# Ledger of designs, part 12: VH-VL binders against b7j9k3

Target 1, 255 residues: b7j9k3
Amino acid sequence: MTTEPGDRAWVLHHYPYGDTSLIVELFTRTQGRLGVLAKGARRARSALARIEAGRPLWVRWLGRGELPVLAQAEELGPFLPLNPLQNLSLFYVNELLLRLTQRRDPFPDLFQVYEETIDALCSEPGEGWYLRRFERRLLENLGWAPDLAHCAECGRSPDAASSEHWLYQAAHGVFCRAHAPDAAVAIEAAALVWLRGAMQTRSMPVWNSSLRRCLEQELLVHLGGRPLESRRLLTAYLRRTQPAMTIQKREEHSE

## First folded at step 23 (VH-VL)

Design y5
Fold by OpenDDE, fold request of step 24:
Formats: C-alpha cells, sequence, structure tokens
Structure y5 (fold): chain C 255 residues (1-255), chain A 121 residues (1-121), chain B 107 residues (1-107)
C-alpha cells in the first residue's frame, strides 16, 4: 500500500471508534476535509492521543478509501490553550466545514483563510470580523456566494462613500433602494464593499449585526434550514459575557 | 432626554393622503434610524417602514406603494405619508428610533406617544 | 413575512406568582427577538432584546429566553404594575413583525 504524501492538517472533530481508536475529521491543505482512522489513539501512551482541535499537524495516511488509516501525526506548533470563547469560535468554524464541505474536496485558499481565522481568533478574542471573513470565504469557495457588487435587478453597484443602505437577501444577493425585495437585511454599502473585498482589515463594529445576519441567513440556506448548535452556543455565550446593556448605559449618561 | 412627538390630522377622509410628523427633541435625527409603526384599535403592531441616517428608506411590502418616509434635518423631524387611505388605515401611529451607534438593529428602544388617526367619511 | 405567534392570548396570574408568555416564529430568527410591554394609552416599552438581554431600567423579575423559533418571556414574581399587553418582535429580517400580543392580568 503506497503511503500518501504528508499534508498540513487541522483537527476539526474526533470521536471514539471501538475501544482503542478514533475517527478524526481533518481539514487538510491539499485534500480538503479528510476523515482518518487513528488506530490505537485512545491508548494512554499513544503519540496520537494528542490529536486536538486548534493545533496544526503534519499528517500522513494510508489508503485511498473514505476512511484511510492515519499513519503519522506530528504537531507543527505548540499547544495554545483556548478560553471558552475561543473554543466556541473554533467549534463554530469547524462545524461549518463539517456540515458544508465534502470530503476529498480541496480548498487550498480556504485552508489559508482557516489558518488566518485561527490566528485572529487567538489574537483578537471576542471580535467577529474574522468569522464573517471565514463565512464569506467558505461560501465563495463552495461557489455559493452571491454577487455583492451589483444590484440583482439593475446592476447598480454599492458605493462605499455614499453610506447608502442596501438590502441583502439570502440566495439572491444585494438590492438597491429602488429594487427592495420583500424580505431582507439592511446593510450599508461600505459593509458590502468590505465583505466582497479581501477583508484584511477589521470591519466596523456597527456592521456586526448586519454582517452576521446576512451571512448566517446565507449559510442557513445551504444548511437546509438546520442551524448550527455551535452558533447557538457561541451566541449565548456572547450575550452572557458581553451584554448590550453596557453600551446603553454609556449613551444614556452622555445624553 | 430624547423625546419623540407624533403630530398630524386626527381625521382623514378615504382616498386622501395621511401626513404625519415626528418631532424629535433632545437629540439629532441624523444619528438614528427612524421607524414608523402603527397599531389598529385593539390589535397588534405593524411595522410601516424605516429611514436611515443617510436617507435610505425601506417600507413594509404591504404598504410600499402608498408609503413615503422622509426627514427634515433643519427641523429635526421625520415624516410619514400614506396615500389612498381606507378604514383599514385607522390606527395609532408611532415613530420609534434605533440608535445607530449602539446597534445596527431594528428593535425599538424609544417610542413617541403616538398619534391617533381615524379614516372616516 | 415571518409570523410571530404568541401564546396564550390572555393570561391571569396571581400577585407574586410566575407569568410565562411564549412566542414562536414561523422560521428561524436566531436570537433577534425583542419583547415589549404596553400599558393602556401608552406606547410599547422595550423590555428584552436579543431574546434574553434585559434592557436598561427593566426590573430583574423580567427575563427572556429562547433561540431559533421558540422564545419565552418570564415574570418571576408578578407585580400589580405588570398588568399590560406584551408583544414579541423579530428583527431578523424585514418586514419586522410583532406577535399578536398577550394580555396579562391579575388573577
Amino acid sequence: as target 1 above (255 residues)
Amino acid sequence: QVQLQESGPGLVKPSETLSLTCTVSGGSISDYYWHWIRQPPGKGLEWIGVIYYEGSTYYNPSLKSRVTISKDTSKNQVSLKLSSVTAADTAVYYCARVDYERSYLEYFDYWGQGTTVTVSS
Amino acid sequence: DIVMTQSPDSLAVSLGERATINCKSSQYVSDYVAWYQQKPGQPPKLLINYASNRFSGVPDRFSGSGYGTDFTLTISSLQAEDVAVYYCQQYWSTPYTFGQGTKLEIK
């Protein structure tokens, strides 16, 4: 059996298989999502026992089937403990990949975005821009991202300088004021320009809710209307730890 | 303290145009999103439409063809026009605001007292 | 349009007892739900946003819960001043829609 060449990978999820093994879902640079059987990984002294989400690995596997055997797993960096928010964010990103990608469908660009997302998650916990970036890039890589550069009806383009509010409708794209659909999310032109761009800079906080709703609605279409548990958990955590009341009190005192 | 006060004719004839004004005090209208919401007697609430800080407007599809929302910054007022009114347009009309800086969301933290409009011959 | 359906339409609760009002959306709306209290002759007053965030100045006895399609407003210990009609609202998508209202009375 020819050993496949090694690849850079991240653990998305793992679950027990038998008494001593794990099935591990990996996100790899060249193979996309890859499920592997890690034999003996549950043994106390197994080198494979350190397979955890949030840590990059060099992996090698045997076989071309749906579940090849993990032959090698080497850590490519130190373990970084994540706080609950970071863990939930990672869980969310991983669940998106698990639910929306097919195995053996490579997305090298998305892989890069994934790594950048993890970096941002570690360096800027509590921010949402990198999640929005990941969501958009995921949709783009999957060929599901609607056009944000043109009104779906008239072809007019959002102008970031205008501060004009546009309407986003999942599965259809954006609409100018003249062609407002019956159901949509309002979003500033500048936010759309950001979202269709490289997204190398942080989005404005004021766009957070609009961007979140737009992308969540879009993703939900492709999730078959079944929302992610990770999103629920993340949202709940954010609401508990970052209540909107703090912002309200500051404004009331300033008035 | 921000105050919102709706004003307009209490009585409008069928097929005429209802014109209402929301006068804002204690803050600039330019910093907020402004919504109109109505409530028929003994019934629930219906969202009419919104005007954003830069002037973009969007309306409830059920009323879109008849509704116009505008603002006058110099007077610190937001206006609602509803054309071709019928008895079904009889309601208390509220203006409400959403703080742009606080949230880009359309939950309504401040409401006017409302103005009653009756459509009758 | 997203339909918000409240239950019950009317509720009578004894003073000091718990009052529970439910709201169901016709489709997924995440946590983009608000609750309002409306007393006779007054405009609605915001109580809860983001399904569970108590708005400034709202008494602790008011709480919101839920995510997705099912939401609940709870008054842990009903006070006389809590007699009102309560409305849920979604702001997930336009047009923004309200529940039909729940009339809360003292038993």
Scores: ipSAE 0.918, ipTM 0.954, lowest interface PAE 0.5, mean pLDDT 93
Fold by ESMFold2, fold request of step 24:
Structure y5 (fold): chain C 255 residues (1-255), chain A 121 residues (1-121), chain B 107 residues (1-107)
Amino acid sequence: as target 1 above (255 residues)
Amino acid sequence: QVQLQESGPGLVKPSETLSLTCTVSGGSISDYYWHWIRQPPGKGLEWIGVIYYEGSTYYNPSLKSRVTISKDTSKNQVSLKLSSVTAADTAVYYCARVDYERSYLEYFDYWGQGTTVTVSS
Amino acid sequence: DIVMTQSPDSLAVSLGERATINCKSSQYVSDYVAWYQQKPGQPPKLLINYASNRFSGVPDRFSGSGYGTDFTLTISSLQAEDVAVYYCQQYWSTPYTFGQGTKLEIK
């Protein structure tokens, strides 16, 4: 087996193999997604660190084939105790990578985005803007992100200061009011401008729900119309924990 | 207490233009998006289109060549015009609102009482 | 257009018993589904949004479930005032479309 230099990695998923071993899907800084055999990883006295999703590791592997052997795994940070929503969000982010990326296809920018997303989801206890950022950055890194700067028909640009709506059509881009396609959804111009920028905010933007729908539609195109189980579970949890009505703005407007 | 009341001619001749008004009392139309939805006799509901608070519109493709939705903030009214009507346009017509604070999510929590339009020669 | 197909077209249920109405979309709509109740001579009334989220003021006996293409409205214990026609509606993509309706009656 060929020895490789060590690399920083995150566990996306694992499952049992034989009595004492795991097959582990890693996301590595330099080699992209990598499946490895973690021999003896389930033994009580294993030299490998505990293999769990959301744990950063220093890894080294042997072999050039489809399933190299994990030679070293060392924890690089503390355990991340996540609440249920944060765990479902992590499951979702990891399933997106597992479904949409190829093994041994390095994307250093995507690795950075993944780490930024893990940091944000650990720091913020609910579904936040960072999932929308991850979805957009994933599409960008894979070459599937539409041009949001120009109407697909006339080239007109969204203006964040405008209250004008735009139309979003998955696989086809965005359209100004004058060129609205027959099957689309409305979205705020500010959301489109936000998606082109740093995608940072202190609070969930008011247009998040429209943005969530648009990005889900775009991802579904590349998932072949087969949604993720993690998305179903995350969505069910979010609906159960949200209020039935918006009363904050109404109470401020009462008099 | 917000109230939505549609009004219109009741009977319209084929090929003419049907014109309806949704009058809003107890609130301002500028705080909401406004939709028109119709229900032919004994049939289901059909979404016609929307007018947004900045005045732009978006229509069901099946009707867009014949539909105009407009608003008059000074009269607190939203209007529907449907040109070149036929018997197929006979329906109860509803206006409905969507709170602008929930973004562009089109489930309809407030409906008008509806007004019946019959297209007959 | 996304077609929303309800089943059954009508059903009769005894007072206090469970009523179940199904809705199937012709394509994936995530959970962007609403349910409405319409009594004779009245406009539709919103019961459920996001497939499962009971709207404010709606009695606890109404519940919704589903995701993707298959959706269900359940009335856990039928009351006399629940006699109505029920509609599902998708708001995943334009044009927004409604099911054909399900007439619920007392058996």
Scores: ipSAE 0.789, ipTM 0.882, lowest interface PAE 0.9, mean pLDDT 86
Fold by OpenDDE, look of step 23:
Structure y5 (fold): chain C 255 residues (1-255), chain A 121 residues (1-121), chain B 107 residues (1-107)
Amino acid sequence: as target 1 above (255 residues)
Amino acid sequence: QVQLQESGPGLVKPSETLSLTCTVSGGSISDYYWHWIRQPPGKGLEWIGVIYYEGSTYYNPSLKSRVTISKDTSKNQVSLKLSSVTAADTAVYYCARVDYERSYLEYFDYWGQGTTVTVSS
Amino acid sequence: DIVMTQSPDSLAVSLGERATINCKSSQYVSDYVAWYQQKPGQPPKLLINYASNRFSGVPDRFSGSGYGTDFTLTISSLQAEDVAVYYCQQYWSTPYTFGQGTKLEIK
């Protein structure tokens, strides 16, 4: 068995394997999503007992098979307790990666975005713009992001200085008003410009609903029409905890 | 309190153009998205179209070729024109608003009382 | 177009009893569903948005539930003033569409 070099990793999910082991789904910088077998992780005094989402690890593994053995796992930072909303948001991001990425397909850029998303999730728990950023970057890295710079029909470009509404259609991209499709989501030109840009700054709160809906619809196409459990749970949580009169705030916390 | 009032001819002949106006009181039309929705007698609701706060429009594909929605900020009015009407266009016509400051989502929190339009020879 | 199908078309419920109206969308619409109450000669009145958020001024006996494709409006204890036609609506995508309506009467 060849020992692979160490890598920075985040735990996406884990589940029991036998009496004493775990299968752990990792998101790594150089290997992408990586499934590993954590032997003895379920033992009471296991050093691997702290394998959990939301904490960065340095990991080493043995083998090049589908499920290499986890040889080393070191914590690279303190565990930060997350509130329920943050946990659901993390669950959402992780589920996206689990559902839409393949193992051993590295996305170094997306990995950075993932870490930035986690940081934002911790530092700005009342915001949602960083989730939209993650969603868009995920789609881009997977080669599924539609063109937001041009009307799919005529090639006209949205102008950020304009308050004009454009139409977004999943899988097809954007349309100007003159070439609006039969089914679409309305979105301001400036929101599209933000979405296709670097997204280093917060989006306008008023865009949250449109951005969320557009990206949810786009992701749903690639999810085969099967919605995420995390989305359902997040929605249920928001219904329970958010008053009806704070719709805008609810949208900001939706994921 | 915002009030919406639809007005127009109660009777329109076939093939003519139906013209309606929604007069808004207690608030500026520039602060909202404005929709037209109609309801044939004894039937459900059909979304006609929307005019956004900056003036762009989007229509139900089923009516797109016949519908024009516009607004006059000086009069605080939103208008609907529906050309080439038939008996199928007989309905109560409503204007409704969506507060874009709170949401871009098109659920309708305020409705006019509606105006009845009958298409008949 | 997304088709919203309500069930039943009509419902008779005794005063004080629970009334349940269902709405099914032809495709996934998340929680982008609203419910309206319409009384004769009046425009629709918004009751619920986001499938389960009770709108301001709406009595507590009204509640909405559902996610994805199946939605429910519940009146926990029917009152006389609740006699009306109820509509669900999706705002997931254009064109925005309504259910065919459910007529609620007192038994």
Scores: ipSAE 0.855, ipTM 0.915, lowest interface PAE 0.7, mean pLDDT 92

Design y5
Fold by ESMFold2, last read:
Structure y5 (fold): chain C 255 residues (1-255), chain A 121 residues (1-121), chain B 107 residues (1-107)
Amino acid sequence: as target 1 above (255 residues)
Amino acid sequence: QVQLQESGPGLVKPSETLSLTCTVSGGSISDYYWHWIRQPPGKGLEWIGVIYYEGSTYYNPSLKSRVTISKDTSKNQVSLKLSSVTAADTAVYYCARVDYERSYLEYFDYWGQGTTVTVSS
Amino acid sequence: DIVMTQSPDSLAVSLGERATINCKSSQYVSDYVAWYQQKPGQPPKLLINYASNRFSGVPDRFSGSGYGTDFTLTISSLQAEDVAVYYCQQYWSTPYTFGQGTKLEIK
């Protein structure tokens, strides 16, 4: 739907169209994801604000077709320089929206989570908890999040104080140890409880590694088996910057 | 320095139960979780299963009806039982430790020396 | 079950030259792949985790790469002590599975 008074939006992606224009994928507060034609956006004298990912805009568009024309774009806030990991994280969050949402499908709660994720990206160096929260909230808003409160077979609930492992099976939910399915992965009960809550923390718990795998498996179900380019790049960067466990250290220390 | 040594009968008759023990010295089994992995002669590796810190287990579906993994903290041992064995169960059997502090990511950096089990009449 | 298929099954490489071993998974495993070296009569030794992370104490000549379904182990300058069988392994989902192995020899 067209909106004349304008809307708050973020740029997810853009690419050249003709000699002077861009096709821009926006994530808007009221209309969800929207593709627009930014006529003349590449000209030196463009009246439109610079179209960049991670830049909040006030936008107005015209037309009811599949590609309305961007009539106005104004910057709404600062764009802070991002380090390479922060840029890859932004690329990842944007690619998730581009791959998993449909144009003109409003998600106001997800829009708020997206803004909170961008704010956290700008203030947190490195891969943080906010990506796991975004992944979970995305699945919830799209209706794909499994029930994490109950074993899919018996209804028993995970207890964050318990050291008991749980089993995660993408698309099917979670299972207590008594009802383990054939193909699954282990995950800490504390991680499952965290995913049910507000998902707020400033430190990365040890179970984040298992959580990353589980959420990636869940998202992959809906990506049609086609991995995200941004995830590949982000993962390669993280592995390059993460310390490896030393074999020498283990041989020198014994319990 | 932690050392892992598998031990068992070496020769087991078909249809009987194979029993193996992984004895841990220079450390404790209490803070880790333990895997069994086997290697048939001249072939690749097969994951058998795991026992977690709290004593629960999870097994390869291809073997789950025949496998029991257990631990005995007082003896500092992890054990494997495989029932109803056939010649296909002839292999070198390894125990492997995974540090609980690494979460549930199963790449195996700490292996026992292995013990050979032959199933034959 | 996720099948890990290595190629070649065996290779011979001249001392000091590059050796390359490939591993393909039957489905997406992200970068949850490990590589092992196994010498006769010994247990496997971890070389690489997460497809590209050289494990501590492993010589710099060993490197790994890949993502998704296609993975590579490279030995940049082969040494005599590198004669072994090499295995890839996925830890994306249970059951965890290994490749069939690649025998590496000096030519």
Scores: ipSAE 0.772, ipTM 0.876, lowest interface PAE 1.0, mean pLDDT 86
Fold by ESMFold2, fold request of step 24:
Structure y5 (fold): chain C 255 residues (1-255), chain A 121 residues (1-121), chain B 107 residues (1-107)
Amino acid sequence: as target 1 above (255 residues)
Amino acid sequence: QVQLQESGPGLVKPSETLSLTCTVSGGSISDYYWHWIRQPPGKGLEWIGVIYYEGSTYYNPSLKSRVTISKDTSKNQVSLKLSSVTAADTAVYYCARVDYERSYLEYFDYWGQGTTVTVSS
Amino acid sequence: DIVMTQSPDSLAVSLGERATINCKSSQYVSDYVAWYQQKPGQPPKLLINYASNRFSGVPDRFSGSGYGTDFTLTISSLQAEDVAVYYCQQYWSTPYTFGQGTKLEIK
């Protein structure tokens, strides 16, 4: 029997190669991340679909080396109408994959989460809970997710109904208040329980920003201490456009 | 408007325990996490530790063996004890708060007036 | 412990001109940085959180920038009331630490 040609994919990144071509990093459903040479892709009349992030493609490639030639790229849907913040969020998710995965290493469950994350970022403005979900699922798929169910010292478990805080220490896990380590940060027990579950939320949790600190510390361990450019841009954009602030006291006798 | 006022002995002899109280007026200590921070003369600020709503504490490792932070909700007070003091503990001592509505993000929007403690024989 | 190092230790700036204070962390702290103003005989006052977010009630001439390890506080048009010592502070990891301070004077 012949093998089925093609695969569903998303563009993570591309850059120019020669006068008319691109080198393209794809995230494919069945083969994981794949680098390909898109010959002539910069020509106005290219037979390949436009190679940009934010569109699902059907792709076929030729060759067995490290940089196969992209033989077919056909759109499976329109480009997403992303505003600048949504584009920075997509850049962040793509940069995580580019920095933390290897080519030709399949992650079908992560591919599904990637598509769920794209759907969520189109529906929700800002730096939201779905990025925390992607970060956690990425760590899980790569085998780097800490045990959040038990204090690393005594085995006690967080309870979402409790107002108790816990301590998070990247690379070392979580600790109950009785076993707080010297370098850690506080986080709500509810946030830890949320990370162990389905992570389906309709509204922004109050702990989203403090959970970002925990997950960013964990990811930094695996990034070799080299931060993501997309995270820098995303956080700068979010802080500038939607700051959390209090107002000056108003006069008490207003109508 | 919320006011934070530290009070204490002013002068403490070496090896004794200094005891400070932060009295809160115009608000409840139950709405905030409470920190102690000190500033030696002509030097930078040093974080001492925190007390949370449920009374648990977390201390700077450099001071952990000598420090106790406590609170009394009925008196609306937060307290600091630092044992076995030396001249190095001479400083202005501040209480400061963190709003529960910010989760556990430790930037300090309200500070007490500060109280000077001198450790001298 | 994360060391926060400010530069310069002191500076003098003419009224109406820009003052720039730098803060460098010994480790990555993302944007978990705050800036404080402290006038003689007074407690510190929060100016900036998240490295660049101006706290409520702080005049527009104060701004912060930076990410990762390098941070800057800028006063765009210095006023006489801005004479103070300024501190950066990280809240990325315990123990939370402050810079040594920068004294700002009128030239």
Scores: ipSAE 0.751, ipTM 0.876, lowest interface PAE 1.1, mean pLDDT 86
Fold by OpenDDE, last read:
Structure y5 (fold): chain C 255 residues (1-255), chain A 121 residues (1-121), chain B 107 residues (1-107)
Amino acid sequence: as target 1 above (255 residues)
Amino acid sequence: QVQLQESGPGLVKPSETLSLTCTVSGGSISDYYWHWIRQPPGKGLEWIGVIYYEGSTYYNPSLKSRVTISKDTSKNQVSLKLSSVTAADTAVYYCARVDYERSYLEYFDYWGQGTTVTVSS
Amino acid sequence: DIVMTQSPDSLAVSLGERATINCKSSQYVSDYVAWYQQKPGQPPKLLINYASNRFSGVPDRFSGSGYGTDFTLTISSLQAEDVAVYYCQQYWSTPYTFGQGTKLEIK
C-alpha cells in the first residue's frame, strides 16, 4: 500500500467504527472531502484523540479505496476554543460540505474560502457576511450558482448606484422589476453586485435578511428540500441572542 | 409617534378605479417600506403590494395587472390605485409599515385603522 | 403561493386556561413567520415575529414556536381581553400570505 505524500485537512465530522476506531470525514486541500478510517482512535491516550472539528491537521493516509486508513495526523496549530455561536457556525459550514460535496472531488479555491471562513468566525463572531460568502462560493465551486449579473428574462444588469430592488428566485437567478416572477425575495441591486463579486468586504447589515433568504432558498434546492439541522440551530441561537425586540425598544425610546 | 391614516371613497362603481391614500404623520415615508393589505368582510388578509424607499414596487401576482402603488414625499403620502374593480374588491384596505433599517423583513409592525371600500352599482 | 393553514378555525377556552393555535405552511419557510391579533373593528396587531420573538408591549402569556412548516401560537393563561381572531403570516417569499384566521372565544 503506497503512502500518500500528505495534505492539509480539517475535520468535518467523525463516527464510531467498531470498538476502537473512528470514521473521519476530512476536508483536504488537494483531495476534497476525504473519508478515512482512524484505527485505534478511540483507545485511551491515543495520539489520534486530537481528531476534532475546528483544528487544522496534516494528514497522511494509506490506500486508494473509498475509506483509506489514516496513517498520520499532526496538529498544524494551537487549539482555539470556540464559543457556542462559533461552534454552531462551524457545524453549519461543515454540514453544508458533508451534504453537498462528493468525496475525492477537490476544490482548492473552496478550501481556501473555508479556511478564511474559519478565520472570520474566530475574529468576527456574530457576523453573517462570511457565511454568505461561503454559501455563494460553495454554490459557485459546485457549478450551481445562478447568474446574478443579468435579468433572466431581458438581460439587464443590476446597477448598484440605482438602489433599485431586484427579485431573486431560487434556481432561476435574478429578475428586474419589469419581469417580476410570481415568487421571489426582494434584494437591493448593490447586494447582488456584492454577492456576485469577490466579497472581500463586509456586506451591509441591512442586506443580511435578503441575502440569507436568497442563499438558503438556493441551497434548499440542492439539498432536495431537506433543510439542515445546523441551520435550524444556528438560526434559533441568533434569534435568542440577538432578538429583534432589543432594536424595537431603542426606537421607542428615541421617539 | 408614527400614525397612518387611510382615506378614499367608501363607494366605487364596478369597472371604475379605486384610489386610496395613506397619510403618514410623525415620520418620513422615505425611511420605510410601505405595504397595502386588504381584508374582505368576514375573511382573511390579502397582501396587495409594496413600495420600497427608492420607489421600486412589487405586487401580488393575482392583482398585478390592476394595481399601482406610488408615493408623494412632499405630502408624506402613499397611494394605491386598483383598476377595473368588481364586487370581489370590496374590503377594508390597510396601509402598513415595515422598518427598513431594523429588519428589512416583511412583517408589519404599524397599521393604519383601515378604510372600508364597497364596490356596488 | 405558499399556503398558510391554521387549526382550528374556532376555539373556545376557559379563562385562565391554555389556548393553542397551530399554523402549517405548504412549504418550508424557516422561521419567517409572524402572528397577529385582530379585534373587531381594529387592524391586526403584531404579536410575534421570527416565529418565536415576542414583539414589544406584548404580554408574556403570548408565545410562539416552530420552524420549517409547523408553527404554534400559545396563550398560557387566557384573559378576557384575548378574545380576537388570530392570523399567522409567512414572509419567506412573495407574495406574502396569511392563514385563514382562528377565532378565539371564552368558553
Scores: ipSAE 0.917, ipTM 0.954, lowest interface PAE 0.5, mean pLDDT 93

